# Ledger of designs, part 29: VH-VL binders against Flagellar assembly factor FliW (fliW)

Target 1, 154 residues: Flagellar assembly factor FliW (fliW), of Carboxydothermus hydrogenoformans (q3adg3)
Amino acid sequence: MFILRLFSPAFGEIEADESQIFSFPEGLPGFSHLKKFLLIRHRDNSPFFFLIAIDEPEIYFILIEPSRLLADYHVELSCEQQGLLHLSEETPVLSLNIVRIPPEAKEMIINLKAPVVFNLQEKIARQIILDADYPVRYPIPLSKVKEKADAGTK
Below, E stands for the ipSAE of ESMFold2; O stands for the ipSAE of OpenDDE; V2 stands for 0.75 times the mean of E and O plus 0.25 times the DockQ between their complexes.

## First folded at step 16 (VH-VL; framework fv_sonavibart)

Design r1 (from q6 with light chain A51V; at its last look DockQ between E and O 0.92; V2 from the best seeds 0.80)
Fold by ESMFold2, look of step 16:
Structure r1 (fold): chain C 154 residues (1-154), chain A 126 residues (1-126), chain B 103 residues (1-103)
Amino acid sequence: as target 1 above (154 residues)
Amino acid sequence: QVQLQQSGPGLVKPSQTLSLTCAISGDSVSSREAAWNWIRQSPSRGLEWLGRTYYRSNWYNDYAESVKSRITINPDTSKNQFSLQLNSVTPEDTAVYYCARDYYESGNYYGAFDIWGQGTMVTVSS
Amino acid sequence: DIQMTQSPSSLSASVGDRVTITCRTSQRINSYLNWYQQKPGKAPKLLIYAVSTLQSGVPSRFSGSGSGTDFTLTISSLQPEDFATYYCQQSDTFGQGTKVEIK
């Protein structure tokens, strides 16, 4: 069992095993030098995740699982995009979207055009820009998220 | 309201170093949400990205392969500026040089240049 | 190395015309496609980012579409201030430009 320990100003002391570590061969846009990230869920049954840079843990992104909120959202990758992630029909995949919560906001803003797609078998991930015409700025009320989280924990 | 103001000489002799400066107002060169670029434009080559400097938790540079051996881009946090140094210039480096900011919305990086300097015509000639 | 080719390289049009400019890349790039307008003696101005999102202050007659290696900028009804050169850009690569002229 491999344990990673790191300190993040936002999260404090974090312990994680190798199953939570993902390699980003191209990093993320604007952060191309950050090649390894830790993925953690906010809490049990939360739709939110944090993606924390291992080499620079003050840098992190908030991700959301869109299937919990948006039934019509579909992530369809081209053959080339599937190849970049080493995906086949049998490969377990997780798709999460970067979300921004503006200060004093009652809404969150989701980037639906560019999910972060995780190959759960090989532990690689990339941000993929979809062919479908989804918006990069999709607002959704925070109250909708809270109602789903409460129902899931009950 | 972010603005970029360029300065530097417009005539450089072959084999010398081209040196330009871009002053930033309304933002910080050390902003973790921005990247600071140099782009040039000539009639024969069109728009050509040269490189960028940016701060996250450390300073980073990315340079175009075509100029990588000759280019340096440095921030100056005390003056809130960033510079371009292009060594060993030839007449093929004659162009209008622009500084530009990468477009960035908090949480998302789009790679779009939303703010540009006014441009500096640089002629490389003896 | 990736090439971006715009079509046409130039066109002549009248006020009120629908104008379509295409941008093709030699291969797919995993980055956002952006469009710029440039008038003589001035820096490029961002019009559209992320394929189809209008920059603030850009008139709704401008629209963008496309995916993969093929993208389109459309001006639904050309106005006098729209005579300019238009560029597509993806990552660190620009198209060669499309000049839109009067007539």
Scores: ipSAE 0.691, ipTM 0.875, lowest interface PAE 1.3, mean pLDDT 89
Fold by OpenDDE, look of step 16:
Structure r1 (fold): chain C 154 residues (1-154), chain A 126 residues (1-126), chain B 103 residues (1-103)
Amino acid sequence: as target 1 above (154 residues)
Amino acid sequence: QVQLQQSGPGLVKPSQTLSLTCAISGDSVSSREAAWNWIRQSPSRGLEWLGRTYYRSNWYNDYAESVKSRITINPDTSKNQFSLQLNSVTPEDTAVYYCARDYYESGNYYGAFDIWGQGTMVTVSS
Amino acid sequence: DIQMTQSPSSLSASVGDRVTITCRTSQRINSYLNWYQQKPGKAPKLLIYAVSTLQSGVPSRFSGSGSGTDFTLTISSLQPEDFATYYCQQSDTFGQGTKVEIK
């Protein structure tokens, strides 16, 4: 079993397996040189994830599973976008969104316009700008999220 | 407030090197949430992105294919500035040159240039 | 090579008019579309980023929309200070510009 070991200043020593490593063929916007990322769930049953650049572990993103918070949010990809991710109807997919959590804020801000879509079968991913008119800034009270994040610890 | 101040000569002879500098205030050239660009504008070519330099855990550069063989963009952390060098210039390189910052918002990179220098007209003439 | 085409290249309008500018890309790119305003002798100014988000300080009469390869900038009621050239931009490519002139 392949085990990845890396050190991130924010997280310390991290151990992960191959199932957690995703290729970003085009990188992320503003980080085009970063082609491989580690995806880690914050904790069991938490809606939060960390996306950590393997080549530069200092760089990481906070992601959230919006389906757990927003019932009416649906990620619809065009055929072209599906093709870029090698998606088929049978392909297991994970869709997460970048989250900003300002210090001392009562709200978190989610980018709903451009989710990060993961092909869980081929371990490839992309941030995809949706055609749908979603905001790049969607505020959500942190109180709504904390309850769900802590539910996994019970 | 973030500001960019450009400096450099406005006249360059053919085959010589165009050199410009962009001084940054209110932000750092080494900011992990920014990229620093050179863009030029001419009547014939319109607005043309030339390249960028940016720091993450390392320094990176992206260059436009049209000038890749002739262009160098260098950061100077000691002076909090970045420079443009364009070698072997021709009259086709005559343009107003701008330095600009990419807009970055807490994990979201929009590829938008939110801060611009004042521009420098550079004429290539014998 | 990615090409961006704005339409029209120029237009004449009066104060109070609704103005619409279109930007079309030669291919779909997974990058945000942004809009700029430029006045003579000045650097471009960011108006809208991420297709439809107003930059701080930009009046609400400006709006952006679109997806795929077709995008639109709209000025709901043209003001005297809005006479300028407007550019769309995606990734490292700019449109050729649309000059909005006084009628």
Scores: ipSAE 0.841, ipTM 0.934, lowest interface PAE 0.7, mean pLDDT 94
ESMFold2 (binder alone), look of step 16: mean pLDDT 91; pTM 0.942

Design r2 (from q5 with light chain N34H A51V; at its last look DockQ between E and O 0.90; V2 from the best seeds 0.83)
Fold by OpenDDE, look of step 18:
Structure r2 (fold): chain C 154 residues (1-154), chain A 126 residues (1-126), chain B 103 residues (1-103)
Amino acid sequence: as target 1 above (154 residues)
Amino acid sequence: QVQLQQSGPGLVKPSQTLSLTCAISGDSVSSREAAWNWIRQSPSRGLEWLGRTYYRSNWYNDYAESVKSRITINPDTSKNQFSLQLNSVTPEDTAVYYCARDLYESGNYYGAFDIWGQGTMVTVSS
Amino acid sequence: DIQMTQSPSSLSASVGDRVTITCRTSQRINSYLHWYQQKPGKAPKLLIYAVSTLQSGVPSRFSGSGSGTDFTLTISSLQPEDFATYYCQQSDTFGQGTKVEIK
């Protein structure tokens, strides 16, 4: 098993399995040059993930599973979008959303319009702009996240 | 408040190099939450994106295919500005040139331009 | 290369009118659609980003919608200061513009 070792200023030394590495053929908006990322869960049962650029480990994104917080949020991809990710009905998929947590803020802001979709089989991912009318800025109280995290550990 | 102030000559002879500078105030040219663009506008070609420069862990540039062979966009961290050089200009390069910043909001880039310079009319003429 | 076509190229309207401008792209791409307002002698001003999000300071009479290859900018009630040229933009490509003139 291949183990990736990298140093991130924010996280220190990180060891990860190759199964946690995803290719982003188009990168991410504003970071199109970055094509490989490490996906790690914040903690066990945490809805938060870190997406760390392998080539530039100082660059990372915070992602969240909105389905754990928002019951009515559904990611529907067009056939074309599915094709971009090589998705079939049998393909295991993970959908996460970029979240910003401002310092000392009581709320986090989630982009619901454009989830990051991961093909867990082929280890490719893209941020996909949904056709559905979701907001790019959806505020959620941080207290709600804590409640869910605590409930999951029980 | 972020502001962009453009400077440079408004007249350039054919085959010469067009040079413009965009000075940044209220933000850093090396900000990871920014990208710095040049866009031009003419009656014949409309609004045309030319290229961008931005810093992440390194400096990067993107250029429009139409000008890629002739364009250079350089940041100057010491002066907190970035420049445009367009070589071998022709009358087709006559336009109002704008510098602009990419919109960064809530951890996202959108591909939009939220801050613009005042524009510089550049005429290519003998 | 994507092509963006705005409709109409120009329109005449009166204060209080509902104005609708459309932007069609030649192909579907995974990029946000944005709208700008430009007045003579001024730089374009970001009006709406990411299809439907109003830029800070933009009046609520402006709205954006659409998906795929078809997008719309709507001014619910045209004001005197709204007479301008509007541009859509996706990726690094701009539409040809729609001039909104006073009737």
Scores: ipSAE 0.890, ipTM 0.948, lowest interface PAE 0.5, mean pLDDT 94
Fold by ESMFold2, look of step 16:
Structure r2 (fold): chain C 154 residues (1-154), chain A 126 residues (1-126), chain B 103 residues (1-103)
Amino acid sequence: as target 1 above (154 residues)
Amino acid sequence: QVQLQQSGPGLVKPSQTLSLTCAISGDSVSSREAAWNWIRQSPSRGLEWLGRTYYRSNWYNDYAESVKSRITINPDTSKNQFSLQLNSVTPEDTAVYYCARDLYESGNYYGAFDIWGQGTMVTVSS
Amino acid sequence: DIQMTQSPSSLSASVGDRVTITCRTSQRINSYLHWYQQKPGKAPKLLIYAVSTLQSGVPSRFSGSGSGTDFTLTISSLQPEDFATYYCQQSDTFGQGTKVEIK
């Protein structure tokens, strides 16, 4: 078991273990040089995660778990895409979407076209462009996100 | 409004170095979100991406394999511009050269080019 | 290396026509597909990015669709300013272009 310590300007001192570290063989678009990321959940019952570059920890992404926010959103990977992630029937998988929150905005914008898909067993991940016709800019009011995040506790 | 203005000589002799400059206004060459590209267009090869330079926590370059051994793209933060140097040119390097910026939204990069310079016709001839 | 082939290479059309241009890639790429318009003597202009998203300021008569290796640009009702050459692009590769000419 390994405990990693790093400093991020946005998050301060962070401690992580092996289960939170993922290899990105191709990095992310615009960040192809960043091959290793730390995935942390914002807090219990939050749909939000942070993906933090280990080698350049001032670089991070906000991710959202869309499952209870968007009932009709389904991540369906082609056979080729499943192969790139080493997925089989038994492989545990997590699918998260990059979100941005414009300054002073009451909405967040989700990229539904290209989820980040995590192989939880082999600890590899990739951003995958879906065949389905989903938008890269899907706005959701922040008030609705707060309501849905809290609803899971009641 | 972001604008790109190109400059440089339009005639280069074979075996010499092609050198072009792209000046940026409305954005910074050292923006940690931007990426700055060179693309050329000729009748024989069509549109051809050559390479890019960009800053995150460090400076990075990506170059097309077809020119990787001959190309250098450098930022100049003091003048807010970036350059193209292509060594050992031949007549096959005759083209219109464009600089361009990647389309980006914080956290998302699409690989499209949304801002282009005006283009520079470069002829490689004796 | 990826080859991108547009069909047709050229077409002749009248104002008001529905125009469809296709782009086929030699293999699936995990990257977004984009469309550009270029008029003589000018740089390409981004029309559609990420398959179907209209760039700001582009008229709604332009639309994009497709997935995998097959993509389509559609102009629902051709206008005089739409006579130009159109290019698809994916990753660092461009199609050879489709010239839309006056009939």
Scores: ipSAE 0.751, ipTM 0.893, lowest interface PAE 1.1, mean pLDDT 89
ESMFold2 (binder alone), look of step 16: mean pLDDT 91; pTM 0.943
OpenDDE, look of step 16: ipSAE 0.888; ipTM 0.947
ESMFold2, look of step 18: ipSAE 0.713; ipTM 0.881
ESMFold2 (binder alone), look of step 18: mean pLDDT 91; pTM 0.940

Design r3 (from r1 with light chain S31N; at its last look DockQ between E and O 0.90; V2 from the best seeds 0.79)
Fold by ESMFold2, look of step 16:
Structure r3 (fold): chain C 154 residues (1-154), chain A 126 residues (1-126), chain B 103 residues (1-103)
Amino acid sequence: as target 1 above (154 residues)
Amino acid sequence: QVQLQQSGPGLVKPSQTLSLTCAISGDSVSSREAAWNWIRQSPSRGLEWLGRTYYRSNWYNDYAESVKSRITINPDTSKNQFSLQLNSVTPEDTAVYYCARDYYESGNYYGAFDIWGQGTMVTVSS
Amino acid sequence: DIQMTQSPSSLSASVGDRVTITCRTSQRINNYLNWYQQKPGKAPKLLIYAVSTLQSGVPSRFSGSGSGTDFTLTISSLQPEDFATYYCQQSDTFGQGTKVEIK
């Protein structure tokens, strides 16, 4: 078991193990040279995660698990996309969406069109653009997120 | 407002080096949210991406395979600009050359070129 | 080696016409499909990014759609300022262009 230690300006000192490290074979768009990321959950039962670049830990992304907030949101991958992620029927998968919270805004904005999909067995991940007609800018009130998070912890 | 202003000679002799610069106002060449591209346009090839330079915690370059052996793109942080050097030019390098910025929304990269320079017609002839 | 083919390569239309332009990729892409307008002597101008999202300041008569390998740009009611060449683009690859001319 390996315990990873790194410093991030946004998060301070972080200790994590190998199970939290994911390989991004193509990086993320705009960050193609960043191949390794640390995935941490904000808090137990929180829908929020942080994806932190291991080689450049000042770079991070905020992710949300929208299935806990949006019951009708479905991530359907093509056979080719499943192959790029080494997915089979029994492979455990996590799908998260990039979110941003504009300054002084009461809403967060989710990219529902392009989830980041994680193969939890092989520890690889990619951002995938869905065929379904989902928006790249989906606003949701922060109050709705807090209500669902509170219900999830009960 | 972000603007890109190109400069450089419009006539280059065969076998010599084509050199252009792109000055940035309203943004920084070292912005971690941007990448700075060169694209050319000719009647025979249409729009053709040549390469980019960008800063994250280090400087990176990506070059198109068709020109990789001849191209260099360099940032200049003190002048807030970036350059194109294309070696050993031939008449087939005759084109309008554009600099362009990659379009970003925080956390989301769409691969779209939202800001373009005015273009520089470069003719390669004796 | 992704090829991007626009159809038609040129068309002639009148003010008020509905215009559709298609962009077909040689294989499924995992990058956003974007559209540009270019007038003679000018740089391309971004119209639509991420398949269907209008760039700021672009008139609502422009729309985009598609997925997989097939994408469409639509102008619902052609205006005089819309006579131009249109390009699709993904990543570092552009289509060959579609010239929209006055009939």
Scores: ipSAE 0.694, ipTM 0.878, lowest interface PAE 1.4, mean pLDDT 89
Fold by OpenDDE, look of step 16:
Structure r3 (fold): chain C 154 residues (1-154), chain A 126 residues (1-126), chain B 103 residues (1-103)
Amino acid sequence: as target 1 above (154 residues)
Amino acid sequence: QVQLQQSGPGLVKPSQTLSLTCAISGDSVSSREAAWNWIRQSPSRGLEWLGRTYYRSNWYNDYAESVKSRITINPDTSKNQFSLQLNSVTPEDTAVYYCARDYYESGNYYGAFDIWGQGTMVTVSS
Amino acid sequence: DIQMTQSPSSLSASVGDRVTITCRTSQRINNYLNWYQQKPGKAPKLLIYAVSTLQSGVPSRFSGSGSGTDFTLTISSLQPEDFATYYCQQSDTFGQGTKVEIK
């Protein structure tokens, strides 16, 4: 079994398996040179994820699963966008959104306009700007998320 | 408040090197949340992005294909500035040159140039 | 090569008018579209980023919309200070500009 070991200043030593490694063929906006990322769930059953650049482990993103928080948020991809991710109706997909969590803030800010979409079968992913008129800054009270994040620790 | 102050000559002879400097205040040239760009504007070519330099865990440069063979953008961490060098200039390189910042907002990169220098008119003439 | 085409190239309007500028890209690009205002002798100023988000300090009379290859900047009620040239931008490419002149 392939095991990736890396050191991130924010997380320390990390061990991951191949199933957690995703290719971003185009990188991320502003990080076009970063093509490989490690996706780690924060905790069991937590809505939070970390996306860590393998080549530069000091670079990471906090992601959240919006479906657990927002019932009316739907990620609709165009045919072209689906093609870029090699998606079919049978393709297992994970859609996560970048979240900002300011220190001591009561709210987190979610980018709903541009989710990161993961093809779980081919292990490729891309941040996709949706056609839908979603905000790039959507505030959510942290209190709504904490209960869900802690549920996995019981 | 972040400000960019440009400096450099406004007149360059053909075949010589155009050199400009952009001094940064209120931010760092080594900021992991910024990229530092050169953009020029002319009546014939409009607004044209030329290239950028930025630091993450390493220094990176992106250059426009149109000037890639002639352009160098260098950061100077000691002076908190970055420079433009454009070699072998021709009259077609006559333009107003701007330095500009695009920024990374805590996980979001919009590719938007939010801070600009004052601009430098550069004329290529014999 | 990605091309960005603004429409119109110029327009004349009066104070209080609703102004609409369109930006079309030659292909769909997975980058945000931004809008700038430029006055003579000045650097461009960021107005809107990420299609529809107002930059800090920009009046609410400015708005942006669109998706895919078609985007729009709207000024709901043109003010005297709004006479300028406007540019759309996506990735490293700018539109040719739209000059808004006084009628």
Scores: ipSAE 0.807, ipTM 0.928, lowest interface PAE 0.7, mean pLDDT 93
ESMFold2 (binder alone), look of step 16: mean pLDDT 91; pTM 0.941

Design r4 (from r1 with light chain Q55E; at its last look DockQ between E and O 0.85; V2 from the best seeds 0.78)
Fold by OpenDDE, look of step 16:
Order: C-alpha cells, then structure tokens, then sequence
Structure r4 (fold): chain C 154 residues (1-154), chain A 126 residues (1-126), chain B 103 residues (1-103)
C-alpha cells in the first residue's frame, strides 16, 4: 500500500494513501504549476475538507460540501466540462466548494460559482466555473455549519 | 492602498533590450495572494499580456508564447519591485507597457488585474 | 490560441441610454471573464470580475452576465463619464475593445 507522507506547516505531519491523492491536470486557478493535491476530510462526517498541495504543502484550501447546507444548490456540468473530467453517468463524483472563513467572523463565504469537482474513480479533479448564475460570494452563518460538523463526533 | 510606479526608458534601439521596473507600495512582491504582470498595448496588437512573476512557496514565472524566448520578469524583494526585460526588440515591440497586479482572494483566483501602473510608452526606433 | 471578439467594435450613444457590449470567446475555458474600462491616456480600470461581480467603487449601473463563450457588459443608463473603451478579458487574453462614443 502506497503511503504519502508530507509535512504541512498548518497541519504538521500528514500520512495519506493513494485514494486521497488527486491530479489536477491544469492545476487550480492561480496555482497552475500545482498538479497534485491531497484531499482530507476535516473529521468524520464533517462537511469540511482540506485540499493540500503535495508539491508545496504550505498551500492548502478549505473546501465544504454545500449539499449538506444548501438544499437548492446543484452542480450542473456541461458536456464539455464532463468530458474534461472524464465523467460518465456511472462515475462517482464529489463536488466541493472553496470556503473563506474570516477570523472572528460570524459567517463563512462560499464560492458557489466555481466548485471543485472530483472524479473519484480516476482521481482527477478541476475547479469548474458553472454556467448557472451562482455567486462567487455566498455567506453562511457559522452556527449553521458548526452544528453539522459536530454531529459527526457524537 | 496598493500602488504601482513604473520607470524605465521610453526609447530603445532595435536589437537592444527593453528594460522596465515596477515599484510596489502597499503590498509585497512576495505576497502569496498576488501575481505581478506586464501587459502592453498597441494599436496593432491591442492589449497583450506578456508575463507574470509570483511567489507561493517558490517563485514562478509565466510567459506569453509570443515573447517567451525574449522575455524575463524578475522580482526584487529587497526593493519590493519587479522588472521586465525584453531582448532583441523590433519596431513591433513599440507599445505602452503596463505593470499590473492580479490577486488571490482567500481561495479564489479571478485572473483580474485590479491594480495597474501608470504605463510607459516605449518606442523602438533607430 | 484563444480569441476574444467584442461586439460592436464601436458604438455611439447618448447620456441615459442603455448600452450593451458582447464578448465572445473562441473556446470555453475554466477562467473567469472580467471587464475593464479605459480612458485615453490612462491604464485600464477593472470594472467587473468573475462575470458579474462589481469591483469596489464601480457604480451599480454596470453589470455583467454570461456563461460558456458568450458574455455581456451592460450599462443601464449611460453617464457622461462612461464614454470610454471597454475590454473583456479571460485568462491572459483581452478582447479588441469596444469604444463607446458620444452621439
């Protein structure tokens, strides 16, 4: 079994397996040189994830599963976008959104316009700008999220 | 407030090197939330992105294919500035040159140039 | 190579008019579409980023929309200070510009 070991200043020593490693063929916007990332769930049943650049573990993103918070948010990909991710109807997919959590803020800000979509079968992912008119800044009360995150620890 | 101040000669002879500098105030050239760009504008070619330099955990450069063989963009952390060098210039390189910042917003990169220098007209003439 | 085509290249309008500028890209890419305003002798100014988000300080009469390969900048009621050239931009490519002139 392949085990990835890396050190991130934010997280310390991290051990992960191949199932957690995703290729970003085009990188992420603003980070085009970073092609491989580690995806880690914050904790069991938490809606939060960390996306950590393997080549530069100092760089990481906070992601959230919006389906757990927003009932009316749906990620619809065009055929072209599906093709870029090698998606079929049978392909297991994970869609997460980048989150900003300002210090001392009562709200978190989610980018709903451009989710990060993961092909869980081929372990490839992309940030996709949706055609749908979603905001790049969607505020959500942190109290609403904390309730969901803590439910997994019980 | 973030400001960019450009400097450099406005006249360059053919085959020589065009050199410009962009001084940064209110931000750092080593900011992990920014990229520092050179863009030029001419009547014949319109607005043309030339390249960028930026720091994450390492320094990176992206260059436009049209000038890749001739261009160098270098940061200077000691002076909090970045420079443009364009080698072997021809009259086709005559343009107004701008330095500009594109920024990273806490996980979101829009590729938008939000801060610009004042521009420098550079004429390539014998 | 990605090409961006704005339409029209120029237009004449009067104060109070609704102005619409279109930007079309040759292919769909995963980059945001941004809009700039440029006045003579000045650097471009960011107006809208991420298709529809107004830059700080930009009047609400400006709006952006679109998806895929087709995008639009709209000025709901043209003001005297709005006579300028407007550019769309995606990734590292700019449109050729649309000059908005006084009628």
Amino acid sequence: as target 1 above (154 residues)
Amino acid sequence: QVQLQQSGPGLVKPSQTLSLTCAISGDSVSSREAAWNWIRQSPSRGLEWLGRTYYRSNWYNDYAESVKSRITINPDTSKNQFSLQLNSVTPEDTAVYYCARDYYESGNYYGAFDIWGQGTMVTVSS
Amino acid sequence: DIQMTQSPSSLSASVGDRVTITCRTSQRINSYLNWYQQKPGKAPKLLIYAVSTLESGVPSRFSGSGSGTDFTLTISSLQPEDFATYYCQQSDTFGQGTKVEIK
Scores: ipSAE 0.860, ipTM 0.938, lowest interface PAE 0.6, mean pLDDT 94
Fold by ESMFold2, look of step 16:
Structure r4 (fold): chain C 154 residues (1-154), chain A 126 residues (1-126), chain B 103 residues (1-103)
Amino acid sequence: as target 1 above (154 residues)
Amino acid sequence: QVQLQQSGPGLVKPSQTLSLTCAISGDSVSSREAAWNWIRQSPSRGLEWLGRTYYRSNWYNDYAESVKSRITINPDTSKNQFSLQLNSVTPEDTAVYYCARDYYESGNYYGAFDIWGQGTMVTVSS
Amino acid sequence: DIQMTQSPSSLSASVGDRVTITCRTSQRINSYLNWYQQKPGKAPKLLIYAVSTLESGVPSRFSGSGSGTDFTLTISSLQPEDFATYYCQQSDTFGQGTKVEIK
């Protein structure tokens, strides 16, 4: 199994295997030149992930798995969008959303309109803008995140 | 507050190079949360995006296919500016030229132009 | 090759009227749809980004909606300062504009 080692100013030394590496054929909006990212879960039972640019590891994004916090949030992809990700009904998929936590804030802000969708089999991913009427800035109190995480562990 | 101030000549002869400069105040041309664009507007073509320059960990450029072979956009970090050079101009390049910033909120890139320069009318004629 | 077409290309309206402008793309673009206002001799001004989010300082009479290939800008009660040309934009492409004129 290949071990990836890189240094990130925010995370220090990072070790990961190739199963955590995803190709982004179009990069991310505003970062179209970044084509490969490392996906790391924050910790066990955490809804948070980090998406770290392999070529420029000072650049990273915080992602959240919304299903643990938002029961009615549904990622519905068009046939064209599914084709861009090589998805079929058998394909294992992970959908995560970019979140921002403002300094000293009591809330985090989730982009529900544009999840990052991962094809776990082929290791490709894209940020997809949904047709559904979801907000690009959805605030959630940080206290609610702790409450849902505790409920998930019981 | 962020402001963009354009400068450059308003008259250029055919086959020569159009050169414009956009000075930035209140932000940095090397901001990793921005991209710096040139957009032109003419009666026949409307608003037409020409290209951008931006810094992440390196400098990058994107250029519109229609001008890709003739355009260069360069940052100048010491003067906090970016430039447009369009080679081999013809009368079809006559337009009002704008510089503009891409709208960016940390973690979210909307692709919106939230700050514009004042515009420079450039006429290409003999 | 993506075409972005606004409807109508121009319209005449009175103060207080509800104005609706449509933006249609020839195919889906994986980017946000944005709206601008432009007055003569001035640069465009961002009104709405990400389909429906008002830019700071934009009056609430402006609203945006839509998805896929069809988007709408609405001015619920037209004011004298709203006579201008309006543009949609997605990725690197602009619509041709809609001029809103006084009747």
Scores: ipSAE 0.651, ipTM 0.862, lowest interface PAE 1.5, mean pLDDT 88
ESMFold2 (binder alone), look of step 16: mean pLDDT 91; pTM 0.940

